# VH-VL binders against ER membrane protein complex subunit 8/9 homolog, part 2

Target 1, 192 residues: ER membrane protein complex subunit 8/9 homolog, of Dictyostelium discoideum (Social amoeba) (q55fm0)
Amino acid sequence: MNNNISITTEALSKAHLHSFKHHASSVNGILLGKADKNSILITDIIPLFHTQTLLPMFEVAMIQIEKYCRDNNIDMVGYYHSNQCIANELEPEPIAKKIADRLNNELNNMCFLMISKIEVNRPSGLVSIDKVGSDWLKNRKTLITIDTTSNSEDINEILKRNLQNIKESQIYDFEEYLSNPTRDWLNKSLVL

## First folded at step 1 (VH-VL)

Design a17 (framework fv_axatilimab)
Fold by ESMFold2-Fast, scan of step 1:
Structure a17 (fold): chain C 192 residues (1-192), chain A 121 residues (1-121), chain B 107 residues (1-107)
Amino acid sequence: as target 1 above (192 residues)
Amino acid sequence: EVTLKESGPALVKPTQTLTLTCTFSGFSLSTSGVGVGWIRQPPGKALEWLANIYWDDDKYYNPSLKNRLTISKDTSKNQVVLTMTNMDPVDTATYYCARDLGYSSWYFDLWGQGTMVTVSS
Amino acid sequence: DIQMTQSPSSLSASVGDRVTITCLASQSISSWLAWYQQKPGKAPKLLIYDASSLESGVPSRFSGSGSGTDYTLTISSLQPEDFATYYCQQYNSYPLTFGGGTKVEIK
């Protein structure tokens, strides 16, 4: 993808908190926002899974998210994935590529972001993945800009404060929602 | 199996232009993601990256040498050519070509044997 | 440009020793680091990529670790064929840069 990608500090913070909460496993989720022909602005995220992603459960999540997007005038604009903290942590895992293929067939213009569990305070800890032929490859020529329009505070300070306040314990993913419907999988009440 | 081999002059006079050719087999620069780079090593010194070229003809140059370097490819011949202008004795080195097998993972998994270029009057 | 500093410049070791080589980047490189082995008169050979991933065919005694700016190559039990010069290379951004090399010599 030859798009300009921007993500808000709030959306990025939520993704990192999801990743940090489940640092011993891989996590994933959906990127929400607006896309046009040349740009994608990510304004929110929906955390999905922190254990093995089963495609039937992923389909259930997609139905719920599609309804939410329709009701709230926001679009699914992409996918994020964060590997277990191991070798090749920014290389998309086979399951991540399979989910990206599924979403890429449905969405007109999407982004796929890999998020580091190790380099959470660095811009380089967030990389774009592009479909090249039949494979998904890291594209370091795609600059991901942090959109500070609604919050000019540095992302590193936001993450530091949120981790000190143990905010990762307050973020819930769709998998936790399926186990307990009282969990706010949209995380609208989460204050960052 | 994959092989790369450098060819070019062993001796170059100061101010002349150096042209080196990398000929490879076992892969093609028509394959998405793949690239070829040039690295040099003066006798007894460290490795220095010079330039990379990729399947889509995208090119990267070492900024300290950019005004002197040109990299090009001939996909049908499985060749990558590096040209370096205004050679100086300090450019005496072994020149390597190597395969970069990732779209954004710019490390070198297979290297040619290297060709020694001496710059002297 | 990202400067890569290797330490030590050289070390002497015996067969069976544990050898540790370090590589320090002038700024974070997000684990986008490769390690190469070079024997006298030969081209470099890839050992490790993405800081800790072992290249196919490389013996398991070689391992890499690190994050941010600090990276380490370890040889758990040095073998006679391991006496060589080792280089790190960052690929976080262009220009690609190599460390100065660490020569592992027989004691």
Scores: ipSAE 0.015, ipTM 0.552, lowest interface PAE 6.8, mean pLDDT 86

Design a18 (framework fv_axatilimab)
Fold by ESMFold2-Fast, scan of step 1:
Structure a18 (fold): chain C 192 residues (1-192), chain A 122 residues (1-122), chain B 107 residues (1-107)
Amino acid sequence: as target 1 above (192 residues)
Amino acid sequence: EVTLKESGPALVKPTQTLTLTCTFSGFSLSTSGVGVGWIRQPPGKALEWLANIYWDDDKYYNPSLKNRLTISKDTSKNQVVLTMTNMDPVDTATYYCARELYYGTGDYFDYWGQGTMVTVSS
Amino acid sequence: DIQMTQSPSSLSASVGDRVTITCLASQSISSWLAWYQQKPGKAPKLLIYDASSLESGVPSRFSGSGSGTDYTLTISSLQPEDFATYYCQQYNSYPLTFGGGTKVEIK
């Protein structure tokens, strides 16, 4: 458990665009930023999968992300997941809990965020998932703030504009990179 | 349980190459998230990190010793080998190998070998 | 590279004393800091990781605190076996760097 989680509008927008691009499937990825024992600031995300998450491919992604983090003085600070089904959209699926367990064994002070499927005229949905005993449960009392210091524009307006400009077609995940190494899964050229 | 032990020559002449072997037990370097590093300590001075190798064969080196260090592993023998070229008297130090748990930001050393003293002298 | 500065470089203390050792990082290390104890002629031993987490088997008189750039190791009541040199280490980024060490000597 972490008492203060902040995510930038750019990082949150990327995660929602990943989810929207693969609207009919679950998606996941890694949260990047800086953490101490009482706070986490998420400044970027790395999209990973939009179909089945297979452990060997997940391990390959983790190795590459850890190297990127070391080279760029940024840390893996958590995991995000977006469910395929809207009926339970913010409840972590079994696969999400399995991946979170794997990451939690290695990452200190990790956060786990569930994000909603974005819809036109529907607000961005975001909730923290905390480890309670052996299970992962939604904790609505964990405060998540949207950090607007670098971009004061409202997240819902940013998402609306990015969807109008079909920016979801420009975001690539690690699974797409495995199929075509020319895909920039770090999304360095993506302008939101 | 977990043990690590360094081995190699106690005396090296200037310009020679040093080869040190770390032999360990109680864990495997095929286990995801596990690594082994080398740290040295000149007499009366602070600890200096040299290199790390991980389960996936990923390698990291101290940039200040650029071009002199090579780290490798033999997972079947539970061994990690460090090679350091062009030895100089200032490289005289106790050399340690240590286990590291690496995933994200967890690069600290939880178990250390006893250390091996390497003297560089003509 | 992240420079780790320890203070003091040495101190003299008596059994039962409260000892505080400070470690200052040249930039924020997000609490990714470990403390080691090294007795003469021995390898370092992990005491604390993640700035404040006590390693299994380490006596509760050892504690760590701090965040950002400023960290401390405290020994609440010094015991005879605690006379040693103590090192901090950051693992926020490569290269991994250690402090210069603090020698805790008998008064």
Scores: ipSAE 0.000, ipTM 0.455, lowest interface PAE 17.1, mean pLDDT 84

Design a19 (framework fv_axatilimab)
Fold by ESMFold2-Fast, scan of step 1:
Structure a19 (fold): chain C 192 residues (1-192), chain A 123 residues (1-123), chain B 107 residues (1-107)
Amino acid sequence: as target 1 above (192 residues)
Amino acid sequence: EVTLKESGPALVKPTQTLTLTCTFSGFSLSTSGVGVGWIRQPPGKALEWLANIYWDDDKYYNPSLKNRLTISKDTSKNQVVLTMTNMDPVDTATYYCAREGYTSGWHLPFDYWGQGTMVTVSS
Amino acid sequence: DIQMTQSPSSLSASVGDRVTITCLASQSISSWLAWYQQKPGKAPKLLIYDASSLESGVPSRFSGSGSGTDYTLTISSLQPEDFATYYCQQYNSYPLTFGGGTKVEIK
């Protein structure tokens, strides 16, 4: 799956803030955007779970996301996952691989990205995971580029500002929505 | 501009360990997306990929040889080292190191190759 | 592992001939395919990547095509300097695998 993958600064910031908010647990979510044969552009993300992924609740979320995508002319293009309190990813945990299989069976040309530390040699902080045979293996050859056409601000400065303003407390995932239906898990009002 | 050069012993006895060094210039293995791999070619035979190492120190090995192979890098010296244990006459080959480049948001296949170094395994 | 099968193993052609070399993958490689040229006693050189993209500095008589499992390298008008062995390589998945090579001889 050596797709040319890019993500906007806004989408990337949301993914990292979701991970920061729940740094002591695994988090996951759906990547939204557009894909063609060889490229994927991620323009938004929908945070899903932070404690544990209950597969029946994941299916409920998928139904609602499919409706959102139809209404907003945007596609599900992949999945993101962050392992509990791990600075660098060596292996996706079993639940992540299970969800990736589920999505890979439904979506054409999806990506699976692990959230890791932002470094000079990994500017987005994202690691690509490819399906090889029946397994999911990290493929760090595929660099995830940051699309700065709509916002040229450096991602490190955006994250620093958002963390100083405690913006991670304002991002909500689907699991929080299940506990309190007033939570905007699509995060349309979130200002970064 | 980009150059790679292999170095190591020309003759190895059966059961010995082979150590090959790839020294390169014109790029850094600290550059995001870049990797260096090792490929071998027995006389008159096809190319066979052995191992890759990337800018982030991630490593991949040919499963058929994985228990015999170790790849490492020294970014400050612009070197990549391949070690192969328990050499056998069937391992006689020209060994190449090559760069996996990066352009337009994804990796190129092996875009620059060293000249190769012939390793003969015999008693 | 993905097996790469090249045909023919060898061919002889005259200067000016159109030469076609085929590469078949044992499973889909989604156009993640490179072609290399290797002259006698020399290291391989990259000609084509992503199945059809011509590497900088490579003459326009070289072209690649294909998708899925079936790929071809074409030399539209063979020149004396094209005497070489040509290899395909998939980089869709690990382990990286090469074809068996096609030796092009000029009579």
Scores: ipSAE 0.006, ipTM 0.510, lowest interface PAE 10.7, mean pLDDT 84

Design a2 (framework fv_axatilimab)
Fold by ESMFold2-Fast, scan of step 1:
Structure a2 (fold): chain C 192 residues (1-192), chain A 118 residues (1-118), chain B 107 residues (1-107)
Amino acid sequence: as target 1 above (192 residues)
Amino acid sequence: EVTLKESGPALVKPTQTLTLTCTFSGFSLSTSGMGVGWIRQPPGKALEWLANIDWDDDKYYNPSLKNRLTISKDTSKNQVVLTMTNMDPVDTATYYCARLPYYEFDYWGQGTMVTVSS
Amino acid sequence: DIQMTQSPSSLSASVGDRVTITCLASQGISSYLAWYQQKPGKAPKLLIYAASTLQSGVPSRFSGSGSGTDYTLTISSLQPEDFATYYCQQYYSYPLTFGGGTKVEIK
């Protein structure tokens, strides 16, 4: 693997809760962390949309996220997407490919991750999508490892507890913020 | 039908460079997600992973071998080549190549025995 | 590096016996574990991947279980053709690492 991709249990939990909250819709967001030429560590996520992504609204979100990153010494390191269609859950939708192209032109060594079901052969529930020529294709060889340094608890147990406590109702995305500015789309107060 | 076969010298002198070739059929290294790896096994000892190469020409090496390893591929010939420098008697082993569609080695070559002696 | 420790290093069993082999990882590997069978003079064969998924063509008497750091290979009713050495391997991170092997001998 040219890229070693790791994600913290907290960031992973947030991504799955965003997807679960809007299970009947496509969701997307930005991955935050640090990247070097050989590795990416994802330590947080910012949820963006859950119905449709309008590119002008996406650009507004990007400006705000860039400021947040500068203020907090953290970088945008990638993009996540979850499809509305469960039968084709790993094939990036056209809008996802457009966003990935936009980010790939700006970011050095970014990752693009599709959210899928957590399974024995896919413990993070994430699948890497790589740019091949002009297209974006799933990469079966890139394993997304879970960084357990801050929390060694099994991700399935964390998600089970968080769903039992209805924590998915407490995660907000940028689209919800646009409808109600009191929604904290950076989720600074969310405890998992 | 998937097959892999290792080829190379049976005897190598200390300090020389070993070159092994894996020739395969039934799959292509141009297929996204596909790779080939090398594993060795000294007589009576455990398996030790050496190196992987994948469809995108990404290369991975066992760091314990002090930069002695180089892996390369020729997709048009269905071949993967491993070189190992500064051979020592402790490197005497059976060397295997194996197909790597993810991280599991699902099909293995028969192995080639390499003896390192003066 | 992730160290894989297998136990026992060898065992003797009779045909029909239930055999269990354990594999301990030095850190959590999230079920990114494979089991291989190697008969004398032959290349290894993949038996199980993702800790518990049987490779196609592998008899149902073989099963894998475990999570986190602790994994087990079980042969529910040992057959004569099961005389072999068994290896676990983690593929959670590079470098890929194998256990020391467990030799199963038919008494």
Scores: ipSAE 0.006, ipTM 0.483, lowest interface PAE 12.6, mean pLDDT 85

Design a20 (framework fv_axatilimab)
Fold by ESMFold2-Fast, scan of step 1:
Structure a20 (fold): chain C 192 residues (1-192), chain A 124 residues (1-124), chain B 107 residues (1-107)
Amino acid sequence: as target 1 above (192 residues)
Amino acid sequence: EVTLKESGPALVKPTQTLTLTCTFSGFSLSTSGVGVGWIRQPPGKALEWLANIYWDDDKYYNPSLKNRLTISKDTSKNQVVLTMTNMDPVDTATYYCARDLSYWESTGYPFDYWGQGTMVTVSS
Amino acid sequence: DIQMTQSPSSLSASVGDRVTITCLASQSISSWLAWYQQKPGKAPKLLIYDASSLESGVPSRFSGSGSGTDYTLTISSLQPEDFATYYCQQYNSYPLTFGGGTKVEIK
């Protein structure tokens, strides 16, 4: 049951840009890709919230994402979260655990990933959170690998270029869409 | 009380396959977060981790030993088995099994109970 | 793989001495470090986990400190039963790796 988790450079870049754009607040979103019994490949992400997650608005987002997934032959495969606080950056917040429980009840073989800083011992900047009984705990044993099949460029170089081009200002989340429906929260036109 | 004990052959010829069994008591590999690992120590040398298996049958192997290692468990018998193929004289070592509780960050710590070790000599 | 470098490889000390052993990781291990004591012909015994937490039943003269890449095991007043080889081990990521060991010998 321990999933082999990999994420493309494009999906990983989007997740980090969402976090960079709202560095002073918590952010979250949905991981998209394909999963089998023992592996998950994340090929895209959908950014959701950057101030607070209201469950009714989360449910509206889920309905729209499910339709997108059906139309594009892609699945929801998990959830990502980034904490506001430096001291507890990898401890899932209560709202993150509630969302993870909601998704875990519906999805077969999902992952829950916390976003942190890219480091030598954490090349993707992602940490796996697993369900233990009724709680969600950090799993230090699961390494999230970067799938370079579609883009072999180093993630640090991609992020450096995208930050130099101020691409974090061009990534939109569902919360921004709720305030302005012209925002492309699916980020279909974003070039990284 | 927690105990672990290794068993297997004391002598192995080069190219043969080694099979070691760890039999334990005082805990179960059906308990979430519980694992058992294998560590070896050549005479006068440092400890080297080989493989871990956990309650949910998750397995981890030392990549330096490539496809030579297989770890399995029999939860009902309280046993963990390590198989190592193509034995070489450099694999001469004392082999230990140990309980590992370090799977979860908030609730775990590493190898807290060890077996006494079993000496395996590889010679022709 | 994370390389664990222990220093010194051996030291000689007298009963009552303060002994310090260091362990350097090739990358940050977030304090997920354990210290083990091994006496000749015996299996290792866990002394310290999470860099500074003392295992139950271990004498208070043993202490651990450190963070990031640099860790230290200290024996505040060496006793006759403390002459042994000490190993650090990181459990931050797989493969799990041990230091080369530090042999504490009588002077």
Scores: ipSAE 0.013, ipTM 0.549, lowest interface PAE 7.8, mean pLDDT 86

Design a3 (from a1 with heavy chain I100G R101Y G102D Y103F W104S; framework fv_axatilimab)
Fold by ESMFold2-Fast, scan of step 1:
Structure a3 (fold): chain C 192 residues (1-192), chain A 119 residues (1-119), chain B 107 residues (1-107)
Amino acid sequence: as target 1 above (192 residues)
Amino acid sequence: EVTLKESGPALVKPTQTLTLTCTFSGFSLSTSGMGVGWIRQPPGKALEWLANIDWDDDKYYNPSLKNRLTISKDTSKNQVVLTMTNMDPVDTATYYCARGYDFSYFDYWGQGTMVTVSS
Amino acid sequence: DIQMTQSPSSLSASVGDRVTITCLASQGISSYLAWYQQKPGKAPKLLIYAASTLQSGVPSRFSGSGSGTDYTLTISSLQPEDFATYYCQQYYSYPLTFGGGTKVEIK
């Protein structure tokens, strides 16, 4: 797994808004960007599910995302997950570990990030999950930095404004797209 | 159409090894999310999960029986095999194989095969 | 292991009755719960997965609800073919565990 992970404010905001939109359920999605041998830069995210992930539907999403990545010179660089149960907030659910295995087997280098509360000691609100033997365990030592190159506004102010404007209702995931193909699950028109 | 069918001996002596074969059609164990599990049910009792094998050859065993169980697959033959060592009369049950959708819940079941462990 | 406790173990009901069966998990299972119907001498049949999602071909009188540790299967208007034993199953973590079953008998 890479030791240097960065995420843009826009990608980070989308991930948190997906989680806020479905606060009573687990959510997940794919991290997009570029990775080399020592670093991962996440520049976008694609929200996937907000109920239970069905692996056959996940495979349908992967086919479409792979084509999007080829056409847009961007790569799948990881997976994010947020738990329904707050008592076990950072413990990956069994399905999340299985998805992470599936992606880890296919991608040269990837990260697995759990969504948590933004705090002084956790500015991104993200925690890295690393593969240790056959299991996936949280690693609080992995630093996840916010890339402010394109937007220097504080992430807390961005999220506050977006929640006040009810922007979480405007983010769509792949599960919503399966139910209604007019939903923009790539969220290209979303302004945050 | 998805079908599964169990095959194996109807009678097993105490201390011997049971081998059951599940032959299936209508899906592939190469497809992500697919698995096959074994579940048993003693006469008049509840369902008890025994073992699962999934598309990437990950194997899962009931911890209470793990030292007695081996599960394997032959993807080219569409078969999953369960072996259970040191059979005891308490292991008398109907044994089912079933498709594990997302490898975990079971959407299609075989008819079951009755295994009696006696004398 | 996650223990699944079903209540009641049996009940008697008449055609047209509303029947509710409960399933309690020993820890939170995040809606990773399935319900099965088993008729005498037959294999179980999947009714519901993800706590509330009805399997294709299952009549709409069956519904599932619940979250966390507490889950319920409801049959809104019992039909003659519904007399069977019902099992819940958690698939949140291994080992997979089933409830003890609820036998729905004719009055």
Scores: ipSAE 0.043, ipTM 0.664, lowest interface PAE 7.5, mean pLDDT 87

Design a4 (framework fv_axatilimab)
Fold by ESMFold2-Fast, scan of step 1:
Structure a4 (fold): chain C 192 residues (1-192), chain A 120 residues (1-120), chain B 107 residues (1-107)
Amino acid sequence: as target 1 above (192 residues)
Amino acid sequence: EVTLKESGPALVKPTQTLTLTCTFSGFSLSTSGMGVGWIRQPPGKALEWLANIDWDDDKYYNPSLKNRLTISKDTSKNQVVLTMTNMDPVDTATYYCARDSRYYGWFDPWGQGTMVTVSS
Amino acid sequence: DIQMTQSPSSLSASVGDRVTITCLASQGISSYLAWYQQKPGKAPKLLIYAASTLQSGVPSRFSGSGSGTDYTLTISSLQPEDFATYYCQQYYSYPLTFGGGTKVEIK
């Protein structure tokens, strides 16, 4: 059971930039970091899709991410999703639940986070989704904290600056990599 | 093309309630990151921010006026409504609505403005 | 509230002059600053956001600079259409606040 989730400002910024770059569509990606049985620390993210997630292409991405994780001593610790329909922005779409089931079968102690607006009562803009029986439901008890040890700026300030400087155009996902292999889907050169 | 237009009464008596409507086109408040704000300007004076509303119905008010202001939206009609109670002659101003995009908080574009005079 | 102080409140200049307008924030605002131009009887128009990013369609003679609490709008070579009132606005935190305005008048 995950009751303690922490995310760095860098990882959080990348996830929100991915969402805003494709604000008219659903986006998703993999959360990277380290997890124990009681906590998850998310230190990076890998953006995946922004049009439609086809499970075969998702499996190709998973193989490549697994290799990246082995090579860099980092783990897949979860999944993020942002809905295209803003009227139901925090309710996981069917495809998101299918991917979460797939990942839950492989990963021990994963998290599933929905992306929404940053608010005073929700500083990360993230909502935890837990498996309850056969369904995935919002867990309002799970506190998602922002790890500011590497950057003391408010996440709102980082996002505003980066969006205004058009840095959202500089973040690339796996889907863009599939159509243009020169795109760095790992975003190693992106400075936030 | 994104456009906004304010509508409401040109004259309001002291103590009455002002209701202004902003009608817009070229964007939707069902789109994540979109918002609309209200700003006023008394004749010959500076701009003063009043209130913002976002795509998720999150509302922000100027604390100096919070007890008098209510902002609401009708996403299906592409309208945002501002209500201000207990009008006073010092509230005489041109009232603007403007698009507030995402987490930005700057305004682009602005409506043409509607002049509201408060007198007996 | 973050107070925005503009200086000068007004200035007189001739076509071709370099004009500099200053905006001071009562606390650090991390470059979350916009500049607007307002002509008499008209709505304001966005010129610059993020302290230094020029809005699409705005002439290159306009530029913004600054960081922390101190920001500047510069018009490198004033044109007849630039005679207007200019406002800065912080969007670092709510409530959003504007400067008092700087009126640029013909000398």
Scores: ipSAE 0.000, ipTM 0.490, lowest interface PAE 12.8, mean pLDDT 83

